VH-VL binders against a5use3. Designs and how they scored, part 1

No score or structure here was measured in a lab: all are predicted.

Target 1, 222 residues: a5use3
Amino acid sequence: MVIHAIVPVKELHRAKQRLARVLDAHERRALSLAMLNDVLVALSYSPVSRIIVIGRDVETGHTARAHGAAFVIDQSAALNDALHQAAADIPDHAAALVAPSDLPLLGAEDVIALTCISGDKPGVAIAPAHDGGTNLLLVSPVVGWTFLFGPDSLTHHIAAARQRHLPVHLLRLPHLERDIDDIDDLIWLAQQPGDTSAQRLARMFLERKGAQLWQSSDMPPH
Unless a header shows other numbers, all headers, positions and changes below count from the first letter of the chain; antibody chains are not in Kabat numbers.
F, E and O are the ipSAE of ESMFold2-Fast, ESMFold2 and OpenDDE, as the mean of both directions, binder to target and target to binder. V2 is 0.75 times the mean of E and O plus 0.25 times the DockQ between their complexes.
[cut] stands for letters that were removed.

## First folded at step 1 (VH-VL)

Design v8
Fold by ESMFold2-Fast, scan of step 1:
Structure v8 (fold): chain C 222 residues (1-222), chain A 117 residues (1-117), chain B 107 residues (1-107)
Amino acid sequence: as target 1 above (222 residues)
Amino acid sequence: QVQLVQSGAEVKKPGASVKVSCKASGYTFTSYAMNWVRQAPGQGLEWMGWINTYTGNPTYADDFKGRVTMTTDTSTSTAYMELRSLRSDDTAVYYCARDIGYSLDYWGQGTLVTVSS
Amino acid sequence: EIVMTQSPATLSVSPGERATLSCKASQSVSSYVVWYQQKPGQAPRLLIYGASTRATGIPARFSGSGSGTEFTLTISSLQSEDFAVYYCQQYYNWPYTFGQGTKLEIK
């Protein structure tokens, strides 16, 4: 399967607002870029033919180009419109893999597992989010597909596949069920094994702001 | 070389509509959004909205919602801005400008629209 | 909407002098401020984006600074072609808004 990965990146100043209680704008921007770096590293070792980053920020473009990824300027405030824009750059015979920029624990083995469960036939493979959303989406071929990310997107993507008579394969990847969005996610990320750019930043934030982070968390401070 | 070439000056009566065109060349038209900005005589710049040149989906400033329509023709790399129910205070130079995600880098030469009886 | 306020409205300076132009946002816009130059009868020209990054082809005498709500455009060693109107714009949130402009004129 020929796979083109799409990595949508929210405007950096709008990113991670749920962290605003403990992280300032510069820190949230740095975290977002570190997570993007981690996703791009994982995809660079994955069986993907091309990586397309869609975003608006100049720093996002620099990060994408540093990894050899194509950078597409996001012309819409809505995620699904941005994905439709990026997917237009994908050949008719190829598959699209949508990988959010905020999954810093993404590894090449995850992408390989998703392609293996999908197989060589037309179909849709999904790694669900814990809250009923979609965290990884592989559509083969992507031509004619409608992206439906948002609340309850797992249900909506399954329905879209059914309408197109495409089989759906669900692959549970616990380490990818948690996109890094709030304080509890940041603490969790810091505690996981590994040494990604985002993990290094998360651990630094815990060292400097540990009391504020634990006070704002639903998790116990141990 | 990037160029944005706009249609010529228009004189309209109050209540009429005007449709300004902006023909792009020197780049892939659908790769960048097109913004519309106007400037009344002796006044500053006022953002009217933008259009996604790939999807055709526009985003309008609140002051213009309900009487502005932005469209594109991708086959001719042309953006259009139609303003309806013209008032005398719509007299302005109307600019198209290319959006590279973090700024407006190339601007058309401007189209003067004069609304008078 | 975010209101952008520029000062002074008019700045009279001589060639070779330094000009400092101010732009204030009614709320934080982080570093998402763009500066444009407009000469009479011409369209605006991009100078600075991201508060401090010069656009391609813009001379080093132009510099931008600031973050949050307070922004400055500085032109060192003014040349005759620099006399124009300068606009700041916030690129932080819809609707995009511009300042009213600062006119730089020969003293």
Scores: ipSAE 0.284, ipTM 0.722, lowest interface PAE 4.2, mean pLDDT 90

## First folded at step 4 (VH-VL)

Design u6
Fold by ESMFold2, look of step 6:
Parts: sequence; C-alpha cells; structure tokens
Structure u6 (fold): chain C 222 residues (1-222), chain A 117 residues (1-117), chain B 107 residues (1-107)
Amino acid sequence: as target 1 above (222 residues)
Amino acid sequence: QVQLVQSGAEVKKPGASVKVSCKASGYTFKSYAMHWVRQAPGQGLEWMGWINTYTGNPYYADDFKGRVTMTTDTSTSTAYMELRSLRSDDTAVYYCARDIGWGMDVWGQGTLVTVSS
Amino acid sequence: EIVMTQSPATLSVSPGERATLSCKASQSVDSYVVWYQQKPGQAPRLLIYDASNRATGIPARFSGSGSGTEFTLTISSLQSEDFAVYYCQQWYDWPYTFGQGTKLEIK
C-alpha cells in the first residue's frame, strides 16, 4: 500500500489558548511545534511513503522540511477544506492517512497497527476519539473520499465508508484520547512514560514554573 | 519570475462600476490566496478583502461588503475585483497581492481608478 | 477590529543614521506583525514578517522587534533609497489591518 500522510496544523497563535494562564505565547508555540515534531517522527518510522503538512506558519513549514515533509499553505482555515486541499495531489489509487499534529504520544507502532488491520485492500481504518470524534483516519483508496472531521465524526466517517462500500476497521488507542488543552493535561503528559519532545518541554516548563503548578494539580515528576 | 500584472487605469463617473483584473504568472495560482488593497491619493493602505483561489470563496472587509465582488478564473490564473456604486472617495490605486501565509510577498503594479463627475 | 497605530507620522533622519519606527496594536497580536516599505509611485514591498524575520532580499540593516502590542522597525544605517513610507500590518486576525504609515524623510 502506498500511503500519503496528511498532518493539518492549526495557526499557532490559536493553538493551546487554555494554557495561556500558565504558558506565555512563546512557550505555547514551542509546545505546539514539539508535538508536531513528535507526530512527524512517529510517521517517519511508519510505512507512510510521503508526509504532507498543511498550515499557515513559517515555523510549521520549517518543522515539516526538517523531516522531509512537503509543506502546503492552508488557504481555508477550515479543517475539512484544508484536508481536501492537501489531498488534491495524492494519486487516486493511494491511501491517505490523516494524523492530527497534537498527538504527542503517537508512536510508529500505532500507525503500523492501523495499516495492518486495513491490509492492502480497499477500506477505512479509524482510531476513534473518546468523544465520538476521529483521532486517526486511514482511507484506501483516497479518490472520492469526503473528510468529515468535527462533532460526531466517527459516525459520519463510518457512514461515508459504507456509502462507498468500503469495509471499516476500528482500532482503539486509549493513549491518544487525551488532548493537551489545560494545565492538568500538561502535568499528565509530563507523568507518562517516554521521552518525546513535547514531554521534555512539558517537564521543563512545569519545573520552571515551580511548586505552584505541581501543588495545584499533581506531584512533580521528580 | 513570480509576478502579478493588473489591468490599466480607468476613469469612471459616480454610480458606475469598475472591474480590475490581476493576472498571475510564475507560480501555481490555486496554491495562494489573493488580497486586494487600495490607496487613495496621499493616503495609507486600506485592506479590502481576500479570495481563496482554491475554492473561490471571498472574505470582504466590512466597509466594502455589499459593494465589492472578488472572483477568480483559474483557467487564466486571473483574480478580479469589482467595485460597484462608485463615489468620488473611491478614487484610489487598487492593488492585488499574493498571500504566502505570513504576509503579502508579491504585489501587482496597481490600477488607478478615478471617479469624477 | 484590531487598530494599528504608527508613530511618529513623519520621521526626519540624516543618511547614515539610525531610524526607529513604532507600531502599537489595540490588543495583543503576539508576533503577527508585518512591515512594508512603499516608495513614491511604487507598490508596497514586504520587509519583515512575524515581527522580526527579514523577507528574501531585504538588507541586513532592516530589523524588526516586539511582541504583544508594541513593535518597532529599525534601520541601522540609512541609505538614500530607504526614504519612503513604512506601514505595519497585523496578521493575527481578520480583518488584517494596516497602520496609517510613517514617512521617513531626509533631515
């Protein structure tokens, strides 16, 4: 299977706004880029043949190029339109994998598992989110697919696959079901096993912010 | 090599309409949004809006909503801006400019529109 | 909408000297400020994006700084071709508004 990964990236100034109470704009930008870096690392060790990052920030483009990914300027600011724009150059017979830029615990083994349950045959593989959304989407072939991310997107993507007579494979990945949106999520990320770029930043930021942050939510990592 | 070439100067009477063209070359037209900006004589720059060249969907500044229409023709790599119900204070140079995501890097040469009785 | 206010309206400086142009936003725009140069009879030219990054082909004497609400454009050793009008623009949120301009004149 030939897989082109699409990684849509939100404008960095709009990302992680709920962390503004404890992280300044520079720190939030750095965290967002670190999470993107971790996703791109995971994809680079997976069976994808090409990575397409779509976004509007200069540093998003720099991060994409550092991993050999293509960078496309997002004109739409709407997630599904951006995905359609990025998919325009994917060959009709190829598969598309959509991976959000903010899954800092994504590993290559997750992508490999998703591709394995779909096999080399036409089909749709989905890693559901806990809230009825879609964390990962693999569609083979990509031709004719309509991206339907948003509220209830799991249900909508299953229906779209059925309309196209494509089998659906679901793969639950609980470690990906928590977004990093507030201070408690940042503490949780810092406490998880591993040493991703986002985890290192989370630990560094929380240590620099002192005991106030740790005492308000959870114990410090050390 | 990348350039934007606009249509020539126009003289209009109040109440008329004007349509300015902006032809792109040296890059993939549908990959970059297009802005329109005007400048009255001796005055500053005024943003009018932009158009998504992939979808054709425009966004207009509030002062121009209802009077402006922005369109594209992807087969000729050309953007258009039409301003209707012209008045004397619409006398300005009108620019198109390419959106690279973090600014406007290439501008057309400008089109002078003069509205006089 | 976000209002961008430039100061001074006119700045008189001798060639070879340093010029500092100011731009203030009515609310935080993080680092999303763009600077343009416009010479008489010409279209604007992109100088600085993301508050501090020089666009391709812009000489090193141009530098930008600032974040939040306060931004500056500095020209470290003025050349004769630098006497022009300079505009800031916020690139943070729609509509992308311009400042009113600062005219840089020979003193």
Scores: ipSAE 0.524, ipTM 0.807, lowest interface PAE 2.2, mean pLDDT 90
Fold by OpenDDE, look of step 4:
Structure u6 (fold): chain C 222 residues (1-222), chain A 117 residues (1-117), chain B 107 residues (1-107)
Amino acid sequence: as target 1 above (222 residues)
Amino acid sequence: QVQLVQSGAEVKKPGASVKVSCKASGYTFKSYAMHWVRQAPGQGLEWMGWINTYTGNPYYADDFKGRVTMTTDTSTSTAYMELRSLRSDDTAVYYCARDIGWGMDVWGQGTLVTVSS
Amino acid sequence: EIVMTQSPATLSVSPGERATLSCKASQSVDSYVVWYQQKPGQAPRLLIYDASNRATGIPARFSGSGSGTEFTLTISSLQSEDFAVYYCQQWYDWPYTFGQGTKLEIK
């Protein structure tokens, strides 16, 4: 199975807005890029044939290219539209793996596990989020697929698979289910095993700030 | 080389409509969004909106909502901007410009639209 | 919408001298500021993106700086071809608004 990975990246100034009380705009940008770096590293060690990063920031593009990934300029504010745009370069018969950039604890083994449960036959494999969302999505083949990320995306993707008569495989990956939205999440990330770029940055931020909460007047627009 | 070539100058009466074309060449048309910017004589630049060349979905500035329509023809790598209910203050040079994610790097030569009684 | 204000409206400088142009945003736009150069009868040309990055083919004498609400375009040693109108644009949020422009003229 030929797998093309798609990594959608939110605009950096709009990323991790909920951490604005703890991290300033520069720190949030750095954290987002660190997470992107970690995801790209994980994918590089996984059985994916190609990585496509889609976003709008120059730093996102630099990060993508530094890892040998293709960079596509996002023309839409909607995630699903961006995913379809990125998928346009994927051969119809190939598989698509969607891996958001904000999965700091993603490992190659996670991708391998997802590919293993899916097998070499047509099908959909999903790593669900705890809130009914989708952390990872593997679709084979990608032709004719409609991405349905957003609220209750797990249910929507399962339904889409069934409508296409594709088998559905679910894989729980608890270490990917926690979003990094507040100081507790940042502390959690820093305390997990490993030494990813995002973890190192989290540890540095917490040490620097003494895990104190700050008032933020620099909230980016939605 | 990458270039945008726009349609020729237009003269219209108040209340009429104008449709400006912008033909792209030298790059993959669907890989870059297209912006429209206008400039009244002796005035500054005014952002009108942009269009997703992959999906065809446009976004318009509030000042132009209801009067402007942006479209694309991917088969000819051409973007279009139609402005309706023209007024004298719509007299301007209209530009198309390619989006690179963090700015507009390639511009058309501009199309002068003159609205006069 | 975010309002971009440029100053001065007109700047007179001699060839070989340093020119400093200012652009202020009505609210923080992080580093999402673009600078364009426009000569008479021509379309604008991209100079700087993300506040401080020179576009391809732009001479080293052009530099951008700033973050938040205050931004600066600097031309270290003015050449004859540099006399033009310069616009800043915020790329932070829609609509992508322009400043009113600064005319750089020969002293």
Scores: ipSAE 0.824, ipTM 0.906, lowest interface PAE 0.6, mean pLDDT 94

## First folded at step 8 (VH-VL)

Design y3
Fold by ESMFold2, look of step 10:
Structure y3 (fold): chain C 222 residues (1-222), chain A 117 residues (1-117), chain B 107 residues (1-107)
Amino acid sequence: as target 1 above (222 residues)
Amino acid sequence: QVQLVQSGAEVKKPGASVKVSCKASGYTFKSYAMHWVRQAPGQGLEWMGWINTYTGNPTYADDFKGRVTMTTDTSTSTAYMELRSLRSDDTAVYYCARDIGWGMDVWGQGTLVTVSS
Amino acid sequence: EIVMTQSPATLSVSPGERATLSCKASQSVDSYLAWYQQKPGQAPRLLIYDASYRATGIPARFSGSGSGTEFTLTISSLQSEDFAVYYCQQWYDWPYTFGQGTKLEIK
């Protein structure tokens, strides 16, 4: 099958707000761009024929172009409208793969596994998120598909596939199911095997916090 | 060349409506949202709203909600802004401008709308 | 709604000199700021986007800087065609508000 990947990217100033307890705005921006870079690397080594990044930030566009991805300016505040806008550039008979920009441990093998489970036939393959959402969605063919990301999106996408008489394949990818929301999540990410851009930043940020504690007027604890 | 060409100047009485057109050329119309901005004589720029040219969904500044309608005709690559219940302080030059996500890179030439009794 | 305030209202400088125009936001807009030039009887022209990037075709004497709530537009070695009104505009969130403008005049 011919697969076009869509990577929707939230406006950077709105991304990773739950990390504001730990990271400042510059650090959250850098982390978001590093995660995007990691997703694009994984996709570039997978069987997708084209990558479409849709977003509304200058640096998101620069990152997309650095990986040979097309960049589409997001005209909407709504994720599903952005996905439909990006999908307009995909031939009706082709498949669409939706990959969020914030999957720091995504590898090409995950995308390959998702494509293999669906085969070369019409259908929908989903990697669920931990919260009833959708981490990866592959739909073939893309024509007529309605994207339903948001609360309970796994259930909604299964129902949409059934309404269209498309078989549904589920693939659990546990390493993609953990959100990076607080300092414990950053520690967990830093400790995982690998050397992704997001992992390198997590390690740097944790080292910097330790250094900042030692550079205060007080002696370090313990 | 990328270009936005607006309809000509209009003179209206209070209570009337006006519909300004903005014809795009030289680019894929549905790929870029369209803004509407006005400028009263001797005054600064005022953002009125924008329209998603892919979906046709507009977003209006609060001061104009209820009086403004923004639409598109994708077959002619044309955006429209209609302002109803005109009053004298609506006298302004009205601009369309192409959205690129971080600025308005191409502007129409402007349409003067004069509201006088 | 984010209020953008420009200063000074009018700036008188001589050709060949440097002009510095200020724009302040009522809340942080990070780097989401554009600058426009407007000459009499013309539509505005995009000069700077994302606080510091020069738009296509804008000469190198124009530069932008700043982040958060305070931004500057600098024009080095002023040319006769640079005497105009300059507007800043925030792109952080709609409504995408403009500053009231700074008029740059020949001294």
Scores: ipSAE 0.721, ipTM 0.868, lowest interface PAE 1.2, mean pLDDT 91
Fold by ESMFold2, fold request of step 13:
Structure y3 (fold): chain C 222 residues (1-222), chain A 117 residues (1-117), chain B 107 residues (1-107)
Amino acid sequence: as target 1 above (222 residues)
Amino acid sequence: QVQLVQSGAEVKKPGASVKVSCKASGYTFKSYAMHWVRQAPGQGLEWMGWINTYTGNPTYADDFKGRVTMTTDTSTSTAYMELRSLRSDDTAVYYCARDIGWGMDVWGQGTLVTVSS
Amino acid sequence: EIVMTQSPATLSVSPGERATLSCKASQSVDSYLAWYQQKPGQAPRLLIYDASYRATGIPARFSGSGSGTEFTLTISSLQSEDFAVYYCQQWYDWPYTFGQGTKLEIK
């Protein structure tokens, strides 16, 4: 199938606000861009044929272009409106993959697994989020689809697929179920295997904040 | 090549309405939101609101809520701003301007609306 | 709403000299600030976006700097065509408010 990925990016100054307890605005912006970079790297090594980044920041556009992605100016703050705006450029017969910009452990193998479980046929494949939401959504064909991200979006997307007589496939990807929203998430990210841009930045930030943050994460002392 | 062309100057009496048009050319109209900004004689710039050209949904500055209506006609690539219940302090040049997320990169030539008895 | 305050209201400078225009925000707007030039009878023209990037076609003598609440526009060698009114505008949150303007005039 021909897959166009949509990566919606929140306005950088509004992203990761719960991390404001430990990271200043510049650090949160840098982390958000690093996560976007990691997602785009993963998508670039996957069977996705085109990547569409939709956002409203100069640096988001620069990051998208650096990966050969198209950049669309987001005209609204509403996620589902942004997704429909980005999907307008996708051919009717193609599939759309929605991948959030803040999954720093996303790998190409996750996208491949999602495409394999759905096969090369019409249908909807979902990687659920921890909280009843949706981490990855693959819909084929995209024409006529209504994006329903938000509270209880897993249930809403399953219902939407059934209303359109599309089979639903669920793929649980535990390493994607943890959003990076607080200090404990940042510590967790730093401790995972790998050397993504977001991981390097998380390790740098935690080193600069000192031993007090490490002690508060339930890590044992030396 | 990329340009916004506005309708011509208007003279109105207090209590009337005015509708200013802004025709876009040289770019994909639905890809960029449109702002409306006014400037009273000898005064600075005042943001009035913007319209999402993909959805048609407007957002208005508080001072204009209830008196302003912003619309689009995507088939003609035209944005409209209507201001109702005009009063003399609405005398201004009204501009449309294209949104690029971090600035207004192209502006219409402006439409002078004069409100006098 | 975020209030943008420009200073001075009028700046008199000789051609060839350096002009520095200030813009202050009532709260942090990070780097989300644009500068515009407006000549009499004309629409504003975008000069600087995201605090420090020049818009297409803007000469190198124009530079922007600052972040948070304090921003400056610097014109390093004034040309005769640079005498105009300059506005800052924050792009942090709607309403996207403008400063009241600084008139740059020939000394």
Scores: ipSAE 0.681, ipTM 0.860, lowest interface PAE 1.5, mean pLDDT 91
Fold by OpenDDE, fold request of step 13:
Structure y3 (fold): chain C 222 residues (1-222), chain A 117 residues (1-117), chain B 107 residues (1-107)
Amino acid sequence: as target 1 above (222 residues)
Amino acid sequence: QVQLVQSGAEVKKPGASVKVSCKASGYTFKSYAMHWVRQAPGQGLEWMGWINTYTGNPTYADDFKGRVTMTTDTSTSTAYMELRSLRSDDTAVYYCARDIGWGMDVWGQGTLVTVSS
Amino acid sequence: EIVMTQSPATLSVSPGERATLSCKASQSVDSYLAWYQQKPGQAPRLLIYDASYRATGIPARFSGSGSGTEFTLTISSLQSEDFAVYYCQQWYDWPYTFGQGTKLEIK
């Protein structure tokens, strides 16, 4: 199965606004770019044929190109419109993997697992988010698909798959189900196993700010 | 060569409508949004709005909402801007310009619209 | 909307001299700022994007700097073809507003 990965990236000045109480604008931008980097690294080690980054920032473009990804200029503030735009050049018979840029703990093994459960036949594989959303979406074939990201997107994507008579496969990935929105989330991220760019940055921020770390790294998601 | 070619000058009466065309060439039309900017004689640049050339969805500046309609014809790689209920202060050169996310890198030659009684 | 204010309205400079143009935003626009050049009877031309990056084909004598609310366009050594009107535009949020322009004329 030929897979094209799509990485939608929010405008950097609009990203991670919920962290404004903890991080300044520069820090939020840095964190967003670090997360993007982590996602692109994960995808680069995954069985994807092409990576397409869609956004509107110069730095986003630079980051995309640095990883050998194609960069598409986003014409819309709406995520689903952006996804359709990014998918425009994907061959009809190919699969599309949507991976948002704010998944700091995404690994190649996650993508591989998602592809494995989906198989080589037409179908939809979803890694659901904690709030009924969608963290990862794999659709094969991409032709005729309508992206339905947003509130309750899990239900919407499942329904869309069924309408097309496509089997649906769900994969729970707990390490991807926590949004980074506050100081506790940053602490959580910093305490997780691994050494991603976002984790390093989180650790640096926490050290700089003198934040008290929790002993337990097993905090529940939101 | 990347180029935007606009329709010719227009003379209209107050209350009338004008529709300006902008034909794109040398690039994939649907890959770049299109902006419309106008400039009254001897004045500065005024952003009117832009249109997503992939979806066809426009976004207008508040000052023009209700009077302006932006559309595209992907088959001819052409963007259109219609301005209705024309007034004398609508006299200006109207430009289409290609969006690159952080600027407008290609401009049409401009279309003079004169509104006079 | 974000209001962009350019200064001065007119700048008189001799060929070979340095020109400094100012653009101020009513609120922070981070680095989302572009500069354009417009000559009489012509459409504007993109000079600088993201506050400090030169567009393709733009001579090295043009440079942009600044962030937040204050931005500067500098022409290190003015050439005869550089006398024109210059506009800044913010790309932080729509409407993507322009400054009122600075006319650079020969002293």
Scores: ipSAE 0.914, ipTM 0.952, lowest interface PAE 0.5, mean pLDDT 95
Fold by ESMFold2, fold request of step 13:
Structure y3 (fold): chain C 222 residues (1-222), chain A 117 residues (1-117), chain B 107 residues (1-107)
Amino acid sequence: as target 1 above (222 residues)
Amino acid sequence: QVQLVQSGAEVKKPGASVKVSCKASGYTFKSYAMHWVRQAPGQGLEWMGWINTYTGNPTYADDFKGRVTMTTDTSTSTAYMELRSLRSDDTAVYYCARDIGWGMDVWGQGTLVTVSS
Amino acid sequence: EIVMTQSPATLSVSPGERATLSCKASQSVDSYLAWYQQKPGQAPRLLIYDASYRATGIPARFSGSGSGTEFTLTISSLQSEDFAVYYCQQWYDWPYTFGQGTKLEIK
């Protein structure tokens, strides 16, 4: 199958607002861009044939182009409208993969697994979020699909697939289910194996703020 | 190559309406929102609103809500701004401008609307 | 809505000199700030976006700086064609408001 990935990116000044208690605006912007970079790296090593980033920030566009992704200006305040806008140029018979820009531990193997569970056949594969939402959505073919992200989107996407007589495959990916919304999430991210851009920033921010990262771990401080 | 060409100047009486057109060329019309900005003679720039050209949904500045309607015709790549119940202080040059998310990179030539008794 | 205030209203500067134009926002707009140049009888021209990036075709003598609430447009060596009115505009949140303008005049 031919897969076009869509990466919707929230306006950077509105992103990660729950972290405002611990990160200033500059830090939250940097973290959001680092996560976008990490998602684009993962997608670039996956079987997607094209990456479409849709957003409204200069630096989002620069990051997209640095990875060879197309950049579409988001005209909408609504996520689902932005997804439909981005999908308008996807060929009818191609598949669409929706990957949020803030999946800090996404790897190419996750995309491969989602593709394998569907096979090279029409269908919908979903990696559910912890809250009844959708972390990854692969729909093949994309023609006629209505994106229904938001509250209870897992249920709504399953219903939409069944209405189109498309088989539904669910793939639990626990490492993608944790949102980075507060200080404890930053600590968790910093403690995970790896050295992604988002992890490096999380570690740096926590060191500057004297966080419990090393006090809750048996490893000594740096 | 990319350009916005607006309809010609209008002279109107108070209480009338005016509809200004803005024809786009050289780019994919539905890929960029369109703003409307006005400038009274000798005065600064005033943002009136914008229209999402993919959905057709407009957003209006508070000062113009109830009097303005922004529309598009995608078949002709044309945006329209209609201002109703004209007053003498609506005399201005009206511009359309293409949205790129962080600025207005292409502007129409402007349409002078004169409201006089 | 976010109020943009430019100063001075008029700036008189000799050709070849440096001009510095100021723009202040009523609240933080991060880096979401554009600058435009407008000559008499013409539409505005985008000069600077996202506070500091020059638009395509804009000469290097134009530079923008600032973040948060205070922004500056600098023209490092004024040319005769640079005498115009300059507007800032915030892109943080709609309504996308303009400053009232600074007229740059020959001293």
Scores: ipSAE 0.639, ipTM 0.852, lowest interface PAE 1.8, mean pLDDT 91

